Miniprotein binders against q9bqp7. Designs and how they scored, part 146

Target 1, 240 residues: q9bqp7
Amino acid sequence: VPQNWFPIFNPERSDKPNASDPSVPLKIPLQRNVIPSVTRVLQQTMTKQQVFLLERWKQRMILELGEDGFKEYTSNVFLQGKRFHEALESILSPQETLKERDENLLKSGYIESVQHILKDVSGVRALESAVQHETLNYIGLLDCVAEYQGKLCVIDWKTSEKPKPFIQSTFDNPLQVVAYMGAMNHDTNYSFQVQCGLIVVAYKDGSPAHPHFMDAELCSQYWTKWLLRLEEYTEKKKNQ
Key: E = the ipSAE of ESMFold2; O = the ipSAE of OpenDDE; V2 = 0.75 times the mean of E and O plus 0.25 times the DockQ between their complexes.

## First folded at step 11 (miniprotein)

Design xc4 (at its last look DockQ between E and O 0.01; V2 from the best seeds 0.00; counts 0 for: pae O 10.5 > 1.5, placed apart)
Fold by ESMFold2, look of step 11:
Parts: C-alpha cells; structure tokens; sequence
Structure xc4 (fold): chain B 240 residues (1-240), chain A 88 residues (1-88)
C-alpha cells in the first residue's frame, strides 16, 4: 500500500469530444527538468526478477554474438524502434501528407504488423507529447492519445522480436502507460482526461501486432503499483 | 527453508492448474512471484539446483508465450518434483 496515494483520474474532467476540439493533435514539448521521468523511475526501481532477466538475456546474447555483435544488435534495435515511432507519428499526424513521409519509414515489418490496429484508431488528440504530474513530481513523453475501438486511450507502441500475447510478458509497460495517464489527467496543458490504456506490441516479421487493452479498473490496479515504484525511487534519492 | 520450498511448490501447482483451465494471465502472475522467491533463496543458499529450477521456470514462461502450454506444464511439473527432492 502506497503511503502517498493519489487518484489516477480527475473527476473535474471529461473524455468526451466537444465542438471546440483542436484540429491537430497536441504536441507539448518536453522541457529540461530536474524532476524524474517515468522511464528513469522504472529503470532505477527494477525488481529482482527484472534485473535477473535482463542480465541473463545480456549474457546469452554476448555468448551468441560476441561483445561487438551485441553492441551492433542493440544499436540496430534502438534505431529500428526510433524509426518505428517516427513512422507512426507521421502516419497519425493530420498535417503530413503521404508525399512528405519517408518511404523507407513505411517499409517496415513493424509498420505492417500494426496495420490492423491502426484501422481501429481514430480521433488522435496527442502525439509524442509531454506530460507532467505536478503533485507527484514526475514527467513523461507519451506516444499517442487516440480512440481505440471507440475508447479514448493512452497508447504505447512497442517493438518486439518475441511474441507477447499476454500483458504479463510486457513487464513494466503497463506501469509506463498508467504513469503517463495519471500525469496527463492532472496536467494543466490538457483539458480532457483518459481512463483507458493500450499497449501495442509490433513484430519485426510483420506478424499481426498484439494489442493489450487496459480498462479503467485494470489501470487503477497498475496505478497502485506505479505509486509504489515512485515511492521507492523517492526513498532511494533521499538516501543518496 | 523447507517451508519456503513448500510455498513455491504450492504456487507452482496452482499455476499449473490455472494453465490447464486456460487462465493464463493469472498463472503468469503466480510465476512472477515464484521467480522472486527462487531468486531470494538462491541468494541466501547458493544452491545450484535452485538456479537450474529457476531457468526451467523461465523456459516454461517462454513456451507459454510461443503457444506451447503442454510443454510448459510438463516443465513446471518436473520443477515441482526437483523442489520436492530438495525437501527430502
């Protein structure tokens, strides 16, 4: 049980569209801050299982590829992830035409993998947009806020070379989603709120992506876990 | 220490039953807890058999993700038997 509990939802806000909705998605710039990011909090508070899994994976990859091969592999994975997010922002942006997009960004197994998900995405309200939780003092950069099958979601796009048909295999991704959601719902740069989350795992070979929908109840459950991780981070910094 | 091994066995037995019932996500939540307890016991005892059992539980998780639950269950049942041998 967190000592500093705070609600994930803001009762003074609605997720319903209105006649004055912006014509372009929000893109709040990420500002240089001394307060921690969601990803830094999660990285600094990894569980024993996460540390063990990561270290074992590194050892196996180095054994198979060698040190230089591992560096090349991880650099390539990072670059493909970056290109995937760039392509999605371009595809979902109403201000870009198809002619302005890099054709090579659209030629990706990962983009093919998400096509069936994108058909169900509409009403994009934010893309690559900063969020800040002013009370709990953390910041993040969310990928997308849009409707998925009629439900307004914080959407997080992930790449994977391994199947992840179950949300449990995405480990900390649900915490990342709810942390962004809680921050957005209490950020004065936003006039609306979001109560649902979506993690989309895309595959390099173009296989259909796995969506992991998070309704309000599930988001609340993960929010409690996020608050514990944030408390752990704060305690570590106090003792440094 | 036998009571901690008995708890891990009970959790693995519950996970197997949940896998057999098709309640995959609940079973994976239990396996996550089993991984934590096994790591703690390995840190305290240095027992290489516990380390090998941990690796097999992780293999079972991967098999679940690849859609091979019958193989995963077999591995978990053998992990249970290996843990039972450590109690004796």
Amino acid sequence: as target 1 above (240 residues)
Amino acid sequence: SPERLEEIIRKLEEAVKLFEEGKIEEALDILWEVLEELIELIEETGDPELYEILLRVMDAWDLIDYGRPEEAIRILEEAIRRLEELIE
Scores: ipSAE 0.648, ipTM 0.877, lowest interface PAE 1.2, mean pLDDT 89
Fold by OpenDDE base, look of step 11:
Structure xc4 (fold): chain B 240 residues (1-240), chain A 88 residues (1-88)
Amino acid sequence: as target 1 above (240 residues)
Amino acid sequence: SPERLEEIIRKLEEAVKLFEEGKIEEALDILWEVLEELIELIEETGDPELYEILLRVMDAWDLIDYGRPEEAIRILEEAIRRLEELIE
């Protein structure tokens, strides 16, 4: 049980999205702060088992690709991921804010992969927007807040490429999503509340992306786990 | 070409400045452009030093994501110095 329990949902905020769908998605910039990011908290509180698995994966990849090959692979994965997020932001942004769509960004297997998910996405409220939990003292940059199948969700987009057998973030992705939800729900920059999460795993080969929907109950369960990770992080920092 | 390296240096300097100003998002956008340009140069030249610089810029990116912008800035400043040495 977390020592410092805090609710994921804000009772002061209406569950009903204020009818004024903002004509433009929110994009709150991330500010330089001493406050830890969600990603930092998760990374520094990984279990020994998780670290071991990641290291083992890395060593295997280096063995298969060589050091230079692995570096190239890592660079490519990074680039592809960022391009994918940029493309999604462009797709989900209102037409008026569409920077010249680099048509090349839209011609990816990942974009093809998520097309069936995008059909169910509407009412985009935030894109690449910073969230801060003032009480729990963490920040994050969320990918998207939108309605998925009529439910307002924090959506996190992930890329998966073979032969990557282990997506480092896969185990902690639900924690990341609920961390963003909890922060947003208590961030004064946002007037609305989210109760659901969605993790979308896109595939390079264009195969249908896998949606992992998180209802309010599941989010609450992962929220407890997130709080424990945050406490662990805080304790580790006191001892550094 | 020295001109391309100079442009990369300019962008890195701008990114550092933006980070110092707390404009993290804008700085990251510039870093992304730098990464793309470095990748292109590496593909053209095969220069291992540029590759190491690329990795360091990526490290800096990760550090920013992890809420360690000061360390990221130091890495970027080092990357700038290393690039300057290549022009020289």
Scores: ipSAE 0.006, ipTM 0.219, lowest interface PAE 10.5, mean pLDDT 85
ESMFold2 (binder alone), look of step 11: mean pLDDT 90; pTM 0.896

Design xc5 (at its last look DockQ between E and O 0.02; V2 from the best seeds 0.00; counts 0 for: pae O 11.5 > 1.5, placed apart)
Fold by ESMFold2, look of step 11:
Structure xc5 (fold): chain B 240 residues (1-240), chain A 88 residues (1-88)
Amino acid sequence: as target 1 above (240 residues)
Amino acid sequence: SPERLEEIIRKLEEAVKLFEEGKIEEALDILWEVLEELIELIEETGDPELYEILLRVIDAWDLIDYGRPEEAIRILEEAIRRLEELIE
């Protein structure tokens, strides 16, 4: 139980799209801030299981590939993720000419993997957009806000080389989603709110991506866990 | 302590039952708790058998993700038996 509970939803805001809103998705710039990002909070408050799994994975990869091979592998994985997000932003945003898109950006197993999900995505309201929670004092950069099967969602795109058919295997991803959602719902740069989340895990070989839909109740449950992680982070930094 | 090992066994038995009933997400929530408890016991005792049991539980989780729950259940039942032997 967090000491400073705050609601994830804002009763002053509509959860329905406004037909008079601009046709281009929002892209609020991320500013340099003293306040922590969602990803930094989560990285600094990893559970014992997460630390163990990460350290074991690192050791096994270094033994297999060597130190230099591991650095190359992790750089390639990072680049693949970055290109995946760039491709999705391009696909989901307005395009004036084909010259403005890199054809290699659009060709990947990960993009093939999400095609069946993208058919159910519409009404894109935000892409790669900053969110800030002034009261709880954190910031983030969300991937996408759009309708998925008729429900307005904060959508987080992830790459994986292993199947993730269950939300439990996505570890901190649900916390990331609800942290963005809570910030967006209370950020004056946004005029609407979102009550649902979606994690989409895409696969390098093009296998169908796994969607993990989070309804409002599930989001509220993960929101409580996020508040505990944020509280833990704040307490750790006070003691330094 | 034997009491902590018995609690881990009860949690694993509950997870196996949930897997058999097709309640995969609830079972995985329990396995996540089991991983934490095993890590704490390994840090306190240095027992290599507990470390091997932890790796077996992780293997079972991977099998669940790959759609092989019957194999995962057998591994978890083996883990339970190994924990019971540690109480002896």
Scores: ipSAE 0.733, ipTM 0.905, lowest interface PAE 0.8, mean pLDDT 89
Fold by OpenDDE base, look of step 11:
Structure xc5 (fold): chain B 240 residues (1-240), chain A 88 residues (1-88)
Amino acid sequence: as target 1 above (240 residues)
Amino acid sequence: SPERLEEIIRKLEEAVKLFEEGKIEEALDILWEVLEELIELIEETGDPELYEILLRVIDAWDLIDYGRPEEAIRILEEAIRRLEELIE
């Protein structure tokens, strides 16, 4: 049980999105504060087993590709991920804010992969927007807040490429999503709250992306786990 | 151009600072820009030293992903020093 329990949902905020669909998705910049990011908290609180698995994967990849090959592979993976997020931001942004759509960004297997998910996405409220939990003292940058199948969600987009058997973030992705939810729900920059999460895993080959929907109950469960990770992080920092 | 290298150094320094502040996501975004700029410079110059620096920045990125940000920071600081030596 977390020592410092805090609710994921804000009772002071109505579950009903204020009818004024903001015509433009929010894009709040990250403020330069000495506040840990969600990603930092998760990374520094990884279990020994998780670290071991990642290291083992890395060593295997180096063995298969060589050091230079692995570096190239890693660079490409990150590039593809970034381009994918940029493309999604462009797609989900209102037409008026569409920077010249680099048509090349839209021609990816990942974009093809998520097309069936995008059909169910509407009412985009935030894109690449910073969230801060003032009480729990963490920050994050969320990918998207939108309605998925009529439910307002924090959406996190992930890319998966073979042969990467373990998406490093896959195990902690639900924690990341709920961390963003909890922060947003208590961030004064947002007038609404979210009750659901969605993790979308896009595939390079264009195969249909896998949606992992998180209802309010599941989010609450992962929220407890997140709080424990945050406490662990805080304790580790006190001892450093 | 020395100016491009100086800009890369500036970005790396910013990334290091952001990492130290725990702003990993922002730092990674900057590192990405650095990687793109380094790749472009390497394509233009064919400088093997820049390539080695690129590889080290990639290593730092990997270390961050594997939960070793402190080691990553050290690598980035070394990369900065190596870049400074190229300007000199």
Scores: ipSAE 0.000, ipTM 0.214, lowest interface PAE 11.5, mean pLDDT 84
ESMFold2 (binder alone), look of step 11: mean pLDDT 89; pTM 0.895

Design xc6 (at its last look DockQ between E and O 0.02; V2 from the best seeds 0.00; counts 0 for: pae O 7.7 > 1.5, placed apart)
Fold by OpenDDE base, look of step 11:
Structure xc6 (fold): chain B 240 residues (1-240), chain A 88 residues (1-88)
Amino acid sequence: as target 1 above (240 residues)
Amino acid sequence: SPERLEEIIRKLEEAVKLFEEGKPEEALDILWEVLEELLELIEETGDPELYEILLRVMDAWDLIDYGRPEEAIRILEEAIRRLEELIE
């Protein structure tokens, strides 16, 4: 049980989306400060087992691809991920945002993969927007806040390739999502709250992306786990 | 950017110094900042070398927790050298 309990949902905020659908998605810049990011907290609170698995995977990949091959592979994975997020931001942004859609960014297997999910996405409220939890003292950059199948969600987009890297983020992705939810729900920059999360895993080959929907109950469960990770981080930092 | 790498190097050097001064807590705080900055750079650049450096910094962290600060310092010094090579 977390020692410092804090609710994921803000009772002072209405569950009803304020009728003013912002005509433009929010994009709050991430401010660099001494406040830890969600990613930082999760990374530093990884279990020894998770670290071990990551290292074993890395060693195996190096054995298979060679050092140079692994470097290239890693670079490509990150680049593809970045391009995918950029493409999604472009797609989900209102047409009036003059960013010339680089048509080349839209011609990816990942974009093809998420098309069926995008059909169910509407009411985009935030894209690549910073969130801060003032009381719990953490920050994050969320990918998207939008309605998925009529439910307002924090959406996190992930890419997957074969061979599947041990994506540390995959195991902690639910924690990341709820961390963003909790922060947003208590961030004064946002007038609304979210009750659901969505993790979308896109595939390079264009096969249908896998949506992992997180309802309010599941989010609450992962929120407890997040709080424990945050406490662990805080304790480690005090002892460091 | 070279400037960001230089800042990471400076922080790592500071961490090493703090460890040598017997201030592990302060050193670990700095290492934490380094890990965050490295992660951000990795996400931006996709540079596998930075990822390797990140892993090594994490290894150093673990070694500190295991009571092997000297070995951790050596790893951090290696990480600094590797980062310097990226700037050159």
Scores: ipSAE 0.017, ipTM 0.251, lowest interface PAE 7.7, mean pLDDT 85
Fold by ESMFold2, look of step 11:
Structure xc6 (fold): chain B 240 residues (1-240), chain A 88 residues (1-88)
Amino acid sequence: as target 1 above (240 residues)
Amino acid sequence: SPERLEEIIRKLEEAVKLFEEGKPEEALDILWEVLEELLELIEETGDPELYEILLRVMDAWDLIDYGRPEEAIRILEEAIRRLEELIE
């Protein structure tokens, strides 16, 4: 159990958005900051299983591709992920016309993979927007806040070359989602809050993406795990 | 050490039961714990058999993700047998 427990939801803030409000999605800029990001906290506190899985994957890939081939492969995977996020931000932004979009961004198998999810997404409130938890002292850059099948969610988009039909196979992604949610719910740049999360795993071959919906109860369960990881991170930095 | 191996066996038996009942998410939660416990034992003992068992549990997880639970169950049952042999 965390020693410094803090609630994921803010009782002083409404969880009911005005669905009829025509507004531009929030895009709070990520500023230079001395406090840690969500991804840094998670990277610095990886579990023994995650470290083992990552190292084994790396060694097998190097054996298959060679060191230079592995470097090229990982660079390409990173670029594909970046283009995927750029394409999604463009697609979900109400100010962009289709004429202004880079057609090569739209030709990804990953974009094909998420089409069935996107038709259930509406009411976009934030895109690629910074969040800060002022009390717990961490920051993040969330991908999207929007309604999914009528539920307002923090939505995290992921690419994968392997199937992830179960949330357990997404490793730390649920922690990332709830960390963003907790930060947004306590960030003065936001006037509303979110109770649900969604992880969308998209596939390179265009196969239908797997959505992993997280209701408030599941978010609370993962929030407890996030708080433990943040506590672990703080202890490591205290001893450095 | 025998008590820890017995606990891993009980967890694997529970996971197999959950896979058979069509509850893969709960079973995968247990497998994640099993992976941690195996890694700890491998670090402490250096036992190559435990390392091989770890790899088989990972293979079972992968098979579950690819929609092949019957094969995953067979592999986990073999892992249980191998762990029982380590106890004496």
Scores: ipSAE 0.655, ipTM 0.879, lowest interface PAE 1.2, mean pLDDT 89
ESMFold2 (binder alone), look of step 11: mean pLDDT 87; pTM 0.866

Design xc7 (at its last look DockQ between E and O 0.18; V2 from the best seeds 0.00; counts 0 for: pae O 6.1 > 1.5, placed apart)
Fold by OpenDDE base, look of step 11:
Structure xc7 (fold): chain B 240 residues (1-240), chain A 88 residues (1-88)
Amino acid sequence: as target 1 above (240 residues)
Amino acid sequence: SPERLEEIIRKLEEAVKLFEEGKIEEALDILWEVLEELLELIEETGDPELYEILLRVFDAWDLIDYGRPEEAIRILEEAIRRLEELIE
């Protein structure tokens, strides 16, 4: 049980979208402060075994690709992910804010992969927007807040390539989502709250993306795990 | 502990059944739990065989996502067999 329990949901915020649906998705810039990011917390609280597994995978990949090959591979994966997120932001942004859509960004297998999910996405409230939990002292950059099949969700878009480089990152994805939810629900920059999460795994070959929907109950369960990771991080930092 | 491995086997069997029933989402949820439990065991034991099993379960997950559930099921069945051999 977390020593510093804090609710994921804010009872002071209405679940009903206030009638003032901002016509434009929120995009709050991330302020790089001394406050740890969700990603940093998760990375620094990986178990020794998780670290070991990642290192072993890394070593195997280096053996197969060489050091330079592995660097290139990692860079390519990162670049593809970035481009995918940029493309999604462009797609989900209102037409009036559509910067010149680089048509090349839209011609990706990943974008093709998520098309069927995008059909069920509406009511975009935030895109690439920073969240801060003032009480728990962490920050994050969420990908998207929108309605998925009529349910308001924090949506996290992931890219998957073979081989899946980050077995460990997949395990912490639910934690990341709920961390963003909890932060958003208590961030004064947001007037609404979310009760659901959605992880979408897009594939390079354009095969249908897999949606992992997280209802309020599942989010609450992962929230407890997140709080434990955050406490571990905090304790680790005090000892450094 | 053998008990933990048995539980993982049970979950994998359930996942396979759910896949056969076409309940892909439910099956994937169970596979996620299996992966978490395997990771915990690997953390505790450092057993390289469990690590290989974990990788195979991930492969199965990927195949499901790529619309190759039959091959995924075969991989999961093999994973079950390997786990059973660890208990014996």
Scores: ipSAE 0.019, ipTM 0.270, lowest interface PAE 6.1, mean pLDDT 85
Fold by ESMFold2, look of step 11:
Structure xc7 (fold): chain B 240 residues (1-240), chain A 88 residues (1-88)
Amino acid sequence: as target 1 above (240 residues)
Amino acid sequence: SPERLEEIIRKLEEAVKLFEEGKIEEALDILWEVLEELLELIEETGDPELYEILLRVFDAWDLIDYGRPEEAIRILEEAIRRLEELIE
């Protein structure tokens, strides 16, 4: 239980954008600030299990590939993830056409992997858009806000080398999603709010992606855990 | 420390039961707690047997994600027996 609780939802804000029909999704620019990002908070407060998994994975990869091979491997994985997010932003933008897109960007196993999910995505409200929580003092860059099967969600796209059929195997991803939701719901750049989340895990070989839907109740449960991680982060910074 | 080992054993037995019932997410939540407690005991004791048991619990988690729950259960049952031997 966090010592300083704050609500994830804003009672003064509608989750239904009935008054507007936006022609383009929001894309609020991210500013470099002295306040921490969601990903930095999570990286600095990793659980013992996460630290162990990361260190063991690194040691095994270095044994297999050598230190230079490991560096090249991780650089390539990072680039693939970046290309995946760029492709999704392009696909989901209502202003772009197929002829305006780079055909090589659209040809990937990860994009094939998410096709069945994209059929259920509509009503895109935001893409690659910054959020700031003015009271709790953190920032983030969310991937997408759109309807999934009729529910307005913050959607987070992930790539994975291993199957992630259960939300527990996505570790901190649910915390990332709810942190973005809480910030967006209290950010003056947004006139609407969201009550649901979606994590989509895509696979390089094109295997069907795993969606992890988070209804409002599940989001509230993870929000409590996010608040605890944010408290841990601020306590560590007082000691540095 | 015998009391902490007994608690880990009870949690693993509960997780196995939940896996057998198809309650995968609840079982994984319990495995996460087991992994935390094992890591704390390893830091306190330096016991290499606890380290090996930790690796087997992670292996079982991977097998669950790859759709091999029967093999994962077998591994967890062996982890329980290895923990019981540490109490004796």
Scores: ipSAE 0.679, ipTM 0.890, lowest interface PAE 1.1, mean pLDDT 89
ESMFold2 (binder alone), look of step 11: mean pLDDT 88; pTM 0.880

Design xc8 (at its last look DockQ between E and O 0.06; V2 from the best seeds 0.00; counts 0 for: pae O 7.8 > 1.5, placed apart)
Fold by ESMFold2, look of step 11:
Structure xc8 (fold): chain B 240 residues (1-240), chain A 88 residues (1-88)
Amino acid sequence: as target 1 above (240 residues)
Amino acid sequence: SPERLEEIIRKLEEAVKLFEEGKIEEALDILWEVLEELIELIEETGDPELYLILLRVIDAWDLIDYGRPEEAIRILEEAIRRLEELIE
């Protein structure tokens, strides 16, 4: 159990946007500072299983591709992920003429993979937007805040070469989502809050993406796990 | 030592039961715990047989993700038998 519990939701905030909500999604810039990012906290506090699985994967890939081949492979995977996120931001932006001019961004198996999900997404409130939790001292850059099937969600887009039909196979992604959610809900740059999360796993071959919806109860369960990881990180850095 | 192997066996038996009942996510939560315990035992003992069993549990997880639960169950049942032999 966390030693210092803090709520994920802010009772002083509404879940609903104002009637005069802006039509342009929020994009809060990420500021350089000394407090850790969500991804750094998670990377520095990986479980024994995560470390084992990652190391095994690296060794098998290096055996197959060689060290230089592995570096090229990982660079290409990173670039494709970056292009995927750029394409999604473009598609979800209110400036639709940009999407028509950037046809190369839309030519991706990953984009095809998420088409059926995007039909259920509306009311985009934030894209590629910074969040900060001042009390808990962490920052992040969330992918998207929008309604999914009528529920306002923090949405995280992921690429995968393997099927991920169960949330357990997404490892730390649920922690990432709830960490962004908790930060956003207590960040003065945002006037609303979010109670649900969505992880969308997209596939290079265009196969239908797997959505992993997280209602408020599931978010609260993962929030507890996030607090434990953040606590572990803080203790490690304090004693270095 | 033998009590920890017996606990792993009990967890694997429960996971198999849950897979057979279609309670996939609960079963995967148990497999995650089994992976941790196997890794800890491998770190303490250096036993290569436990390492092979760990890899089979990982294979079973992959099969679940690919929609092949009957094959995953058979692999987990073999892992249980192998663990039982280590206790004897």
Scores: ipSAE 0.724, ipTM 0.904, lowest interface PAE 0.9, mean pLDDT 89
Fold by OpenDDE base, look of step 11:
Structure xc8 (fold): chain B 240 residues (1-240), chain A 88 residues (1-88)
Amino acid sequence: as target 1 above (240 residues)
Amino acid sequence: SPERLEEIIRKLEEAVKLFEEGKIEEALDILWEVLEELIELIEETGDPELYLILLRVIDAWDLIDYGRPEEAIRILEEAIRRLEELIE
């Protein structure tokens, strides 16, 4: 049980979209402060088992690709992910944002993969927007807040590359999502709250992406886990 | 690959049984083996379905660690069904 319990949902915020649905998705810039990011917290609080799995994977990859090859592979995966997120931001942004859609960014297997998911996405409220939990003292950059099948969700877009999936971010994705939810729900920059999460795994070959929907109950469960990870992180930092 | 999938299914079934018996530590050890085998298969095949199954097994693991074995069992049972469909 977390020592410092804090609710994921904010009772002071309405689940109903305030009438002022911003016509434009929010994009709050990330302020890099002494405050840890969600990603940092998760990375530094991985279980021994998670670390072992990742190290084993890494070692195998290095054995196959060499050290330089592995670095290149990692860089490419990162770049592909970044481009995918940029493309999604462009797609989900209102048409009036005249950012010249680099047509080349839209011609990816990942974009093809998520097309069926995008059909169910509407009411985009935030894109690539920073969230801060002032009380729990963590920050994050969420990918998207939108309605998925009529439910307002924090959406996290993930890429998977064949033949070897990038496993590094997989284990804690639900924790990341709920961390963003909790932060957003208590961030003064946002007037609304979210109760659901969605992890979308896009595939490089264009095969249908997998939507992992997280309802309010599941989010609450992972929130408890997140709080424990955050406490662990805090304790580790005190000891450094 | 079918034989390896069958072995994974067997291990998952064993893990479920162990959970039902309250042998959580032993069940987790089996799940660990399953995770390793799934990762290996994914590395070899690049099968997105196996990757999704892996994610679900990880979810089950997390649920067990957080004291929700019943929900974890349901997830594992679903994972077994999905693996069986891959063998068919």
Scores: ipSAE 0.016, ipTM 0.279, lowest interface PAE 7.8, mean pLDDT 84
ESMFold2 (binder alone), look of step 11: mean pLDDT 89; pTM 0.894

